# Ledger of designs, part 15: VHH binders against Probable RNA 3'-terminal phosphate cyclase-like protein

Target 1, 375 residues: Probable RNA 3'-terminal phosphate cyclase-like protein, of Arabidopsis thaliana (Mouse-ear cress) (q9c578)
Amino acid sequence: MVMMKKMKGSQSFRQRLLLSTLSSTPISIDEIRADETIPGLRPHEVNLLRLLEIVTDDAVVDINETGTRLKYKPGTIVGGKNLVHSCSLSRSIGYYLEPLLLLGLFGKKPLSIRLKGITNDPRDASVDTFRSTTLNIIKRFGVPAEDLELKIEARGVAPNGGGEVLLTVPNIKTLSAVHWVEEGMVKKIRGTTFSTRVTSDFEHSMRFAARGIFNNLLPDVHIFQDHRAGAQAGKSPGYGISLAAETTTGCFISADTTVSCERPDETGELDVEKKERSPAEDTGVEVASWLLQEIEKGGVVDSTHQGLLFLLCALSEQDVSKVRVGTLSPYAVETLRNIKEFLGVKFAIKPDPLTGTVILKCTGSGLINLSRKLS

## First folded at step 1 (VHH)

Design e04 (framework vhh_7uia_1)
Fold by ESMFold2-Fast, scan of step 1:
Structure e04 (fold): chain B 375 residues (1-375), chain A 121 residues (1-121)
Amino acid sequence: as target 1 above (375 residues)
Amino acid sequence: QLQLVETGGGLVKPGGSLRLSCVVSGFTFSSYYMAWVRQAPGKELEWVSSISGSGDSTYYEDSVKGRFTISTDNAKNTLYLQMSSLKPEDTAVYYCARETYWDLGEYMDVWGQGTQVTVSS
C-alpha cells in the first residue's frame, strides 16, 4: 500500500516537496490559500513542481482547477546533464537552489543544470551566498568538492531577470554525521558587489562602505567587484552585495541583499532619498552590520542556513550529529517539524545560557542513494 | 458506540456501475476525513479515495481517477463512492474508514466491516 501524507495550507511548500521526494512519500495538500483574494498556488510554486518533473522520472502532479489542492507522487531522482530550467520571475533562482542541491545529491547520475531568471533579490539567498556559504556547509557532511559548483554566467535582478547560472552537483551514497559545536574566531571576510544596467560606482560605494565597518575589526577583508555588461547584465537595473565570514573552525556566516532600480516599490523609495549617503553606500553599511549581527548571535551557521543544517543532520548516516546554532529562526523551527513529519527524526534541543546559543542532537535517518550510478 | 456500515456491493459486468454507501454513527462525521480502501484477493489494502469533513476536498488513487467519485451527505452521516466504468481489477472488498489527517491507511482508527464488489468477465 502506498501511504499518502495529508496536509494543508501554503506553509513549507519547498520543504514539503523536497522531503516528499527524498522519502518517496506521496503527499496531498489542500486549503492552499483557499480563502485569499487570489487563491491557490503561486507561479513560483507551480514552476518548482515543473523543475521536479525535469530532475525526476515518473513524478505525478495533480492540481485542481483553482490551484487550492495539490496531489504529488514523487518520482525517482535521476539528475543528468545538459538540463535547462527557466525559473519563474515571481521569485529568484535562490528559491530553487537549496531543494535542487539536496535532490541532486541523491540522484542516479550527477546533476548539471542551467537555471535562468533572477539571480539576486532581497527575499532568497543570492547566487553569491549559495557559492560562498551554502556549498561550503554541505562539504562538512562529506560531499566531495569536485563537481560541486555554481557558475554565474549572467546576472539578472527583478523584475525582468535575464540572469543565468550553471549548477553542478555530484551524486553521493550517504551524508556523514557531524560534530560541529566550535564556532572559532572570524579569520577572514570575503564579499562580492555587483551591478546590472547601472554604473560600477554602485559597486565601489557598497565595497567602500562595507570595508569601513570591518577595517577596525580584522585585517583580512577582501570584497570583489563583479561588474557585468551587455548580455551578462540581464534585463533590469540593480545592484547588490553578499558578504561571508570564515572562521578558524571552518564555519561560514553570510548576509546579502539586492536593490532593484526598475521596480516601482523599490525605486520609489530610492527616488524619495531621505539619507545624506547614497543608497548604495547605505546598502553596504546595512549588510556589513547584518553580518556582524549574525556573528554575534553565534552558532556554526547564520540564521538563514539553520534549516539546511538540520536537514543535512537528519538525512545523514545513522550516527549522532551534534551542532550549535544561535537563537532558532522561525524557518528553522518549521524545518524541525517537517523533518519529524517526513523522516521521523527528532532533535534533542539544549539551550546554552552562557552563550545564548542552542545545541541540537539527532540520529540521522540513514538515507542511502541506492540508485547511484558509478562514474 | 462508533460504527461504520458499508452497503451497495455486488456482482457487475465490466463497464458497469455501483454506488457504495457507508452510514456512520457515534461521532461527528463532518469533523473527520473519511476514506474508501479496498482489498483484492491475496493483496494488501489499497487506498482508493478520501474526502474532507466539509466535502470540499477530494483525493483519488490514480487508477480510479475519472471513474470513481467520493461524496458525503453530512445531514445523513453518509459517505458514498460512485463507481463507473468498472474493470475486473476493481474486484475487492471495499471498506470505509475514518482517517487521521497525516497518513492514509496507516492511522485509520475506525473501520467498517466491508462490502464485496465483484466485476466478472
Scores: ipSAE 0.000, ipTM 0.098, lowest interface PAE 22.8, mean pLDDT 86

Design e05 (framework vhh_7mjh_2)
Fold by ESMFold2-Fast, scan of step 1:
Parts: structure tokens; sequence; C-alpha cells
Structure e05 (fold): chain B 375 residues (1-375), chain A 121 residues (1-121)
């Protein structure tokens, strides 16, 4: 038995639940937005707790009347088939995918789960980025490609969603440590443009603009249009673009965004009414520029995937992982603190002045999936 | 065992049209996305387009005006209609089950042997 860890505030809610569950460490979180006008847990946070109850056995969730205190006792990660979860519309499905992926790897059974909600938004990694980039990062840690898949069955944007994905995750015994410091050269760019409940002209405009940025830099650029109609187009008008670069050493670097054409409050704040949505061409240029900026920063992952990379290193077998990243994001730094708190894993951090990148090393915690059944 | 068998290739004149077929077996065809990919002589693989379980399609933008992908779930068959064919469309055409953009382009685990299309004057 591990003593209950006491912590405060709303920070790192997703990672606190994930690491609590993976380490079998009960937690108590007090003072969750206690002094805010709207106190307590947000809809997506409560919804994540419901999802954890679906994928685990014997988890105990105790939330006080105001949502300002949570006691969470993790259960055994089971996984299973034919699971369904409706994600809160306060965050995209992308908010749920990273913890689900990591939990599914350490389940008693392989995971197959249908997630409904918002597939693409500007805050969380899109379902496209998860499919193109996130899944390829975890394959580096010895996760088999068989049964590791995200299917995008319907797209849905804010505010009303109506998107749907099927996530399948194999269960593993352990993650392998990695030596991953060679960035290589970009050899391909792949992308997807989409629109929901608006014309495909938005898809074409984003694609044309992004290609204009890349055409003089490399020849192997393919940006596809994923136009959805009817029930597969969700409940809200919008458009978006996801771009990923693959390097000669197998690195995947991504950038994405989404523009919702309906605002949740179209009659509210006067200042908000003056801020119209970006033109589709501007969106294409912006995301292409973000991708080039991420490539220029260096590292074997983009800035949004640094946290996941460090989690994978810390959860790996008791051997040394060594990885190169660009400038550490605030989320990455927060991730390192959470890793130390729950797993006791400390990273050695060494700047590389020749490249402007940072090399991190750790000895993995050696998490073993003791509940895994051999095929 | 997943099997995909392409057919319908052959010689066609510039400006002509051609319809390719892909017969699928060993999996529940109606439950999967299907894609078409081509490889011109001496060049790498080029993705043509995909069709979803709903029948909705997505195409390589360079080819969108020239091709149409369709499926017949009752026959477990995928189709590629090509119009206004040019000499540069000369390639071996492959169908693929649920192809990921970033899948390694090694041996074709989920692809057939292909069908060759030659566009000649």
Amino acid sequence: as target 1 above (375 residues)
Amino acid sequence: EVQLVESGGGLVQPGGSLRLSCAASGFTFSSYEMSWVRQAPGKGLEWIGRIYTSGSTSYNPSLKSLVTISRDNSKNTLYLQMNSLRAEDTATYYCAKGLDYFESWGPFDYWGQGTTVTVSS
C-alpha cells in the first residue's frame, strides 16, 4: 500500500490522475479553484474521472459538493473491448487520448474504445496529429504496431462536436528505453485539411497556402482534403489543418489548428464580436509557419510532445534513456516535476550549445504490466 | 489473411479513361477505409485517395479533378475511375486497407500485387 499523496490546486489534473493510476498511488487534491467565481472541477475533468472508472476496476472517486476537493484511489487497469465514452464538449477528444494511450498499454486486456465529441480544436492535439505523430512516437519505445490505431469515423468541431473516433491500444509488458538524439533531415511533409458543414473551398484554401510555404523547401509534400458530409460532419461548422514532418531518422514533428465558424456566444461581448475567425488561407500559412518553427527549434519531437516523450522515458525499463529536445515548454517542465513526484525518476538535463537543443537522460522506473496475459 | 487483388489495368491513349477494381477478402470490407496508391517507374509511392466506410472520399489535391473512388460493399470491391489520362499517369496502381500516411513503404503487407496502367500516344 502507498500512503495517500496530498496536493492542491487545478494544475496538472490530467497528469496527476494518469500518474496516480500508473503508480497505484491514492491522491487527495484540495483547493481546486476554491477562490474562483466558478469554483471546482470543470466538466472535462469530471468526465476524465468517469473515463478512468470505465477502463479500470475498483477505482474510487470521491468529490465534495462544490467540486473543490477530490479523493481518488486508482484501480487495476483492465482495458477491454466495445467500450464507449462521450467526451465533454468543454475540451476536445485530444485531451483524453494521451492518458488513454498510456493507460491502455498497461491494461490487463487490449483496449478498444469509441470516443465521441470534438475531434479538432486549437487547444489540444487534433485526432489527426495523434494518428500521424503521437502513435509514431510511442512505437520508438517498443510498442507493437499491430492493434495500435486511431480511426476517425466522424469529425466534429466546437461548440457542439458530433465527432467520433475508435482508439485501439495493445497491452504490453514493459516499454523499452531509447537512445534518440539524432534529428535527421526532413524528408516528407504530410497533412490533412478538413471542413465540417461549410464548403470544401476552406480545405482547398488552407492546402494551397500551406503548399506555397513548402514548395521551395522540399519536393515530398502531400496535403490531403478530408471532406465530410452528413452524419460524419458533426454538428458545428468549421475547418482545420494538421501538418506533420517525418525526418530521415524517424522523428515526427507536428503542428495543427482548427477554426470554429460558430461562436458559443454570438451576442455576448462586444470585443469578442470584433474578433472574426481567421481566413482559411491565413490559417494554412500560420500552421505551415508553426511547423517550420518547430523544425527549427530542433529536438526529436515538437514542443507539444515533449511531455509525452518524458513520460515514456520515465515509465520504461530500468535502463538509461537519452533524448534530444528543443527549448523546454512550460508543460514539459511541469511534466518532469510530476514524474519526480509520482515515480521518483529524476532527469539529468544538459544544454547542447552547438545546436541550441537540450539533452535529457533518465533511468526508467521499470513499470511492469503484471496483469498482462500472453497471447 | 488479408488479400487485395487489383485488376483493370492496360494500355490507354492520352485523354482516355480507365476503371480499376480491387477485390478484397480476409476481412470485413465494409468496416474499413480503403485507399489507392500508385508508383510510376523509377519513382516513389504516390497516394491517390481514400474512401471511408460511409462512402465519403478524400483525394490527393493534385489528382482530385481526374479520379473518382467508389466501393461496393456487397461485392467487397473497391473502384478507381480515372479520366483525362496523361503519359505521367503511367504507373502500377495498388489498393490498400486502412493505409496510414506514415506507414513504412516496405513490402506490401496490406496491398495487392498491383495492376499496371500505361498511357501511350
Scores: ipSAE 0.000, ipTM 0.167, lowest interface PAE 19.0, mean pLDDT 85

Design e06 (framework vhh_podentamig1)
Fold by ESMFold2-Fast, scan of step 1:
Structure e06 (fold): chain B 375 residues (1-375), chain A 119 residues (1-119)
Amino acid sequence: as target 1 above (375 residues)
Amino acid sequence: EVQLVESGGGLVQPGRSLTLSCAASGFTFSDYAYGWYRQAPGKQRELVAAISGGSTLYADSVKGRFTISRDNAKNSIYLQMNSLRPEDTALYYCATYDEWLYSPDYDYWGQGTQVTVSS
């Protein structure tokens, strides 16, 4: 028997809903941006609640008139096929993918859902990074590879989106604990450049510049151009690049960004509108440099995937997982707090003075997908 | 109940050394990890050094110059600061957290001790 957890503020909204749902713990969140000029829940946060209603049965969502208070009673995760959700254009599809992936694993049925919106932006992980890196991390925890896929049907950048992806997630009984401390050596780099509603010259420029950074560092570098036209190119001009390094021990380290060529008008803008865009070559150099920085930080995952890694460890069978990461990101630290709050799982954290990395250990909560038996 | 009391701050010339100490009370000392944070005027608080058991972590800006240590018998942690620079001028805070969770936000904070590095 679980009583309602009371909490405050806008922090960790995605993970609070995710962990509430996975642990069947009702929550009440007060003082959501209560003192801000525009108070309360943002469009993407409300939209995430609507997505939860699509993938669960009997969830109860109660939001006050100003959006500054939310009461959420989680439902049963159902999953299902032929689901469709239009994501808010205030955030990319990447905002929704991580919680949706984890919820899908513990559903009554396998999940197959079409998501529409912004596929690539600089704030959230791109659909390319999710496909190349996020899904490979999940496989380490015993998730079947055959049923775990993200198809990119159309690309769309901010502000108007028009991108579309199909996510399939198998339902599992339990996640397996892992021992994952050996980083290995980088054996290959794979990447994708894309452009929407601009010339493929942007793709070529990013590819050429990124490849130049990797010259003489390693021989196995392939960066692909995913040119999209017509209906598959969304509604806004832009370009982007995603890079992933694979190591000899099966680690995937990634970096990505996207440049939107059309900016939305900001209400109340007093200064002259800025029309400058970063050169595509600079974008390629920048992301290649970020990838090298992530590799240098060490760990079996990049900084943006530390939170997911810890969630997977905490949700796993009641056995010890042990993982190595680089310097803890703010998102990873928030993740550890949320894990403790909802699952009661504490990580033993040991800095490794020889490498500047951190080793974390926990005993998994032993989450079992009981709904899978009843379907 | 839980209290952290810092001491050892002061005015010091560039290139000199200071040792900060933090005395902890109100809980089982060995069950908690500890950190030293600093905050310069108008800037956000930053982690300087942390210790959990025998393992240590340092910010790049102080690595090789600062050393964190603990004395479980005295319920104290220390920050040995060598080769001090004007940029090290800040209010230094002792903080403690659950040993199972390493976080920039801590459950308990001291009041801080001022370190001023000036000619």
Scores: ipSAE 0.000, ipTM 0.104, lowest interface PAE 21.4, mean pLDDT 85

Design e07 (framework vhh_7nfr_2)
Fold by ESMFold2-Fast, scan of step 1:
Structure e07 (fold): chain B 375 residues (1-375), chain A 121 residues (1-121)
Amino acid sequence: as target 1 above (375 residues)
Amino acid sequence: QVQLQESGGGLVQPGGSLRLSCAASGFTFSSYWMSWVRQAPGEGREWVSSISDSGGSTYYADSVKGRFTIARDNVKNTLYLLMDSLKSDDTAVYYCARSEFYDSLYWFDPWGQGTQVTVSS
């Protein structure tokens, strides 16, 4: 039994719950948005607690009247099959995928869960990026590829969602340490364009514009159009693009965005329709540019995946992992602090002045899935 | 024993030039990337320049680009830093470091004892 950790504020809520659960460390969080006009936990945060109750046994959640204090005693991670969870429409499914993926690896049983909600938005990783990039990063740590899958059954954008994905995650004994410092050269780019409740011309326009950026830079570029209709197209009009670069050393670097054509406008803007008519070509150019910027930054992962990379290193067997990343993102720095607090794992962080990248080393905490069962 | 020995530092006036040398022994010099790193008084270590094992690729910090030139002689096992148009901000102890292109360049193993460069009138 680990003694309860006391914390304050709304920062790192998702990651605090994840690390609390993985380390079996009870936590008490006070002063959650205590001075805001609408104080306390947000709908997506409460919904994440509900998801934790679905995938664990005997978790205890105690929230005060105003939602400004949470006491959380983590349960045993069970996993299981035929699970269903409806994600809050205040955040995309992407908000839930990273913690759920890591929890599923250390479950008593393999995880199979159907998630409903918003599949693509500009804030959280899209389901496309998760499938193309996030899952490939995790495979580097010894996770079996055959049992690790995200199936996109329906797409849904903000505000009304109607998207649906099926996530399967194998349970493992331990994660393997990695030596991952060689970036390699980009050998191919793969992408997906989609649209919901608008014409497929949006898909074509984004694809054409993105290809125009890459045409003289790299010959192996393929951007797919994921055409959806009827029940598979969700409840709100929108469009988006996800791009992933694969390197000769097995690195995956991604960029994505989504444009919602029907969004709440708190100011009641007179030209909302004009803003929603932003050219799809501009979106394709933007995301292609962002991908090139991420490649330019260096590292074996893009800036949005640095936190996940560090979590995997810290959770791995008690051996040394060494990884190269670009300039540390705020989320990555936050992740390192949370890792130290919950797992006691300290990273040696050294700038690599040759490339402008940063190399990090740690000895994994040696998390072992003692309850693992095959089924 | 792996050893790096820096030399060539000294006192120069602004706008002057210096040539630093680093003699390497105890390892296969031609198989390693090499770097120059400096430390100004009261500051942390700052990377200056790096050169590939063959000498075919060179990299420079923005603060020294166009003023400094890194070079190597794999026959003599010696690394050089040619410093032109020196500024007061270049005042630091300059260190030679062995680097590994495919592994890790951040530890700069092993670092030499350094050579002092002072730019003042």
Scores: ipSAE 0.000, ipTM 0.096, lowest interface PAE 23.9, mean pLDDT 85

Design e08 (framework vhh_ozoralizumab_d1)
Fold by ESMFold2-Fast, scan of step 1:
Structure e08 (fold): chain B 375 residues (1-375), chain A 121 residues (1-121)
Amino acid sequence: as target 1 above (375 residues)
Amino acid sequence: EVQLVESGGGLVQPGGSLRLSCAASGFTFDDYAMYWVRQAPGKGLEWVSEISGSGGSTKYPDSVKGRFTISRDNAKNTLYLQMNSLRPEDTAVYYCAKDIWYESDTYFDYRGQGTLVTVSS
């Protein structure tokens, strides 16, 4: 306890566990939703702790009877092959992917893990966005492309999931600092539409609607339909779309969403006039519009990836990283606070009034993977 | 082995009509969206029409909307394009195409050999 970092509340639960583990800093969190009708840790938070226990050795987890207090002593990150984890259906697999990716980079062994659950939802980044965007961002920091992969073996949406992915992550010695301030121009858009336990007409409608938004703006647009049937289509009806823009300087900007068809019908009061488009067409238009909004914001990453970008900069070798982003998201601001708390890394932040973007600089903490096993 | 075989092209005068057919084999036809695309002499490929796997949704560019109708017979694995009020600018090789599907880092794009449509007097 005397050497433990003490904190309160449910905020930044994933990042607190991630940064605790990477920095080997024991933590004690109290007052976790203590005054709420249903107090304490949520199923996905407990499930994340169980996942940490399978990818690390000698982690100690102590949760009180109400789930309102957690004491966590991080273990050594091991990684390993042929691991399997069933993710809680209270959040998508996307909730687990970012912390797993970063932990896997600093393991004794390369990581290969099969994750089961919800592959796509509107709350967390989809498995498609992780493949198209998240993994490409990581490569900028010197992570080798070999063994850095996410395979989508089955799709599953809320509430019952039934999706399955295989994540492989190489172990590294250190992350490289970056100078990444040139946004470039959008040169192509790639995307994926899918449906589970409903007709492929939903995939077709989303794809066509999204393409219609881009038709007069950019010639190189390709949106694929990832048809899944039977065992590969999970246990719940739904559909979704993921879009990624690639720039001339190698930036990736993404937007995605998913609709679960087992949700209750909308009330007539909220939708009095019949819509011109189907719900699937509306979804395609919506996500295409979100992608254009993210492009307009500027920066070398979209709003949802700002936190990851800053984590990578802070964990890198003891050299200066300099990055350009759009308006800081609330998640990004919280990430900067957590980085300072666990790693002692402070970012210098300079608005660029000419572009409406923000330039951030830091000296990396110099995290070295001393446990890396060599053949 | 995916095969797409187009037929029905020919010479027609402006204002005339033609019906194109595409016989598909080697895949589950009703699982895939199907397309008609065309290539005019010396120009790139242009999308002409699109139909969902069930036939429940069809889409057209403004250049052919109201003049062309795409349809399919899933029992016969056949795609059709009914072309009315043909114009000289509709002169092209017309191709039947299957939707592109993405698996891991691999995708497949299938296109037939084409059928020539010439609109002239």
Scores: ipSAE 0.000, ipTM 0.275, lowest interface PAE 15.7, mean pLDDT 87

Design e09 (framework vhh_7uia_1)
Fold by ESMFold2-Fast, scan of step 1:
Structure e09 (fold): chain B 375 residues (1-375), chain A 120 residues (1-120)
Amino acid sequence: as target 1 above (375 residues)
Amino acid sequence: QLQLVETGGGLVKPGGSLRLSCVVSGFTFSSYAMAWVRQAPGKELEWVSSISYSGSDTYYEDSVKGRFTISTDNAKNTLYLQMSSLKPEDTAVYYCAAGWEDYLYEYDYWGQGTQVTVSS
């Protein structure tokens, strides 16, 4: 029997549950927002625990009356097909996708799950970025492309959602270690613009503006407009853009954002009234600029995918993985600490002064999916 | 297993100096390339400086070049970081790091860190 790990606070909630489940390590988290006006677990955190109960057997969740203490005993990861989960509207579906993806890989059965809620928001990676970038990153670790898919059936933005995606994940025996240090050169940019319950002119404006940034830099740029109407357009007005750059060495670097029109944080400043560009046009320029900034930072992944990259390296077979990233994000640093805490995997960090990037290496923990069934 | 223990952190005023020490136990310095890496509150890890055991090769982050000096004492199995002309921006937890082989910029082992606070 493994001793229960004791920890405090609200930080790293997703990763703590994910790593607890993957390592079969019971946890007790105390002092969850204990001194805040509204103490304890948030709706999306409780909803994540419910999702874990759907994809595992025999998980035990014990939450105290105020939500300020959680005891979690992980169950066996089962996966399965025809699963359905309604995500809390306090966070996007993107909040759930990374832990669900990793859990699905180590399930007894392949995973097929329908997720309902908010598909795009500015806080978590959009469903578009997940499809274009996240899924391509995991393929480098030996995950088969067969049955690895995210289908966007309906889009929904905050606050009322109404979006819907179908995620399929193959189960594997183990992840392969990687040697992934060559960034290559950007060879193409692909993107998607969308709008829900507002004019499709928002899609055109974002696309036109983003292409204007890229047109003098590279020729192979294609930004699609994914217009949705009726039942596929969710319950709230909004618009967004997702961009991904692909390199000659197979790296994917992404940037995205979404604007909700029903509850925008609009101050009505005079400087906004003086702008030459529409809000949608500004959004296109901003995200295109963020993509160029991520490319300039270097590394084989963008700053938002560093944590996932390190999780994959740490979960891999007991062989050395070596990866190049730009400057480490706060989320990436937090991920490294959580990896050490749950898996005992410590990364060697090697700055590359010639490029301004950082090389990390580790010996994988050798997680083996002993319950995997292919039939 | 190799153990790294940092000391010498503390509170210092802008323009002041501090000397950080990292004592290596369990192995000799000749097996390791050594480094200092820092993390400011709410920020990512930032490499500060690296040294080969021979002392012939030293490297510095541009923001600390000319102000910080990395050095080793083989007899004491100790890595040092002499910090001068300290700025509030230098406030961070400073980590000592060591590579398994004498290969500059390889870090397989890390200390627990020592806090440096630069404030008036």
Scores: ipSAE 0.000, ipTM 0.095, lowest interface PAE 25.1, mean pLDDT 86

Design e10 (framework vhh_lunsekimig_d3)
Fold by ESMFold2-Fast, scan of step 1:
Structure e10 (fold): chain B 375 residues (1-375), chain A 119 residues (1-119)
Amino acid sequence: as target 1 above (375 residues)
Amino acid sequence: EVQLVESGGGVVQPGGSLRLSCAASGFTFSDYYLYWYRQAAGIERELIASIYSGGSTNYVDSVKGRFTISRDNSENTMYLQMNSLRAEDTGLYYCAKDYLEYWDSFDYWGQGTLVTVSS
C-alpha cells in the first residue's frame, strides 16, 4: 500500500488526478475553495472524476457534502473501446483531453472514447489545437501516429455545447526520451476557422484577416473553413480560429480562440460574465498576432504546451531528455513542481539570456505500462 | 503508405456537371473522415465538403444544394458530384484524410484535379 499524499486547495486539480493515477498514489485534497461564495469542487471537476471512473477499474472517489474535501484512490487504467462521456458545460472538452491523452497511453487496452460538450472556448485549448499541435508533440516521444487521432464529429460552443469528438489513443509500453533543442525556422502555417449557428461569413472574415498578416512573411499558409450546419453545429452561436506553425525541425506552435455570441444562462445569485462580441476580422488578426508572438518567444513548443512537454519528459524511459522552451509560463512552473511531488523527477534549468529561451534537462521516471496486454 | 489520388476534373460549360473521384490506399478507409478542398482563382484553399465515417455530410454555403459528397467503402473511393457548375467553381480540387493526416497529406499527396467552368 502506498501512503496517501495530503494536499490542499483547488490548484492543479487535473494534474493532481493525472499524476496520482499514473503513479498509483492515493491523494487527499482538503480546503477546496473553502472560503469562496460557492465552496468546493466545480461541476467540471466532479465530471472529470466520473471520466476517471470510466477509464479505470477500482478507482475510489470520496467527496464530502460541501465538495471541499476529496479522497481519491486511483484504479488501474483500463482504456477500452466504445466508451462515451458527456462533459460538463462548465469547461470545454479540451479540459478533459489533456489528462485523458496521457492516461490513455498507459492503459491495459487502447482507448476509444466519444466526448460530448463544448469543443471550442477561450479558456482551454480547442479540439483543433489538440489535432494540429498536441498530438504531434506526443508523437515525438515514440507514440504510434496511426493510432493517435481526434475526430471532430460536431462543433459546439458555450454555453450549450452540442459538440462531439472521437478520441483514439494507443497503449504503449514506455515513452522515448528526446533531445529537442533546435527550433528551426517556420516552414508552413495551417489553420482552421469555424462557426456555429451564424453565417460562414464569420469563417471567411477571420481567415482573410489572419492570412493578411502572414502572406508577406511566409508563402506556405493555408487556413481552412470547417463550416458546420444543423446537428453538427451544436446549440449555441459562435465562431473561432485555430492556427499552428510547423518548423523545419518538426516543432508545432499554436494559438487559438473562440467567441461565443450568446451569454451563459443565469446560475443562482451569481452574475455570469458576458463577453463582448469581437468583429471576426479582429479575432483573426488577434490570433495571428498571438501565433507570431509565440514563435518570437522561441522554444520547441508554445507556452501553453510547456507543461505537457515536461510531463512527457518526466514519464519517459530512464534516459536524459533535453528540451528548449521560451519563457516559462506559470502553468509550466507549477507542472515542474507537481512532477517532482508525484514522480520525484527534478529538472535542471539553464536560462539562455542571449535567446530569451530556457533549456531543461531531466532523467525520465521510467514509467512502464505493466497493465498492457498487447505482449 | 497512405495515398489519395484525385481524378474526374475537366472543362465544362456553366450549368454543367462533373463527378470527381478520390481513390484511397494504405489505411482502413471506412474508419476515417474524408474531405474535399478547393483552390479557386484568387481564393485560398478552402474546405468545401466533408463526410464522416458514419456517413454524415457537411458543405460550405456556396456549394450547398449543388454538390453531393459520397463514399464507397467497398471500393475505397470518395466522390464529389458537382451540379449546376458556375465560373466561380473553377479551381484545383483536393481530397484529404483526417485533419492531422491532412496537415501532412495536403502537402504530400497529389496535385489535385483541375475543374474549369468556361463558356
Scores: ipSAE 0.000, ipTM 0.205, lowest interface PAE 16.5, mean pLDDT 86

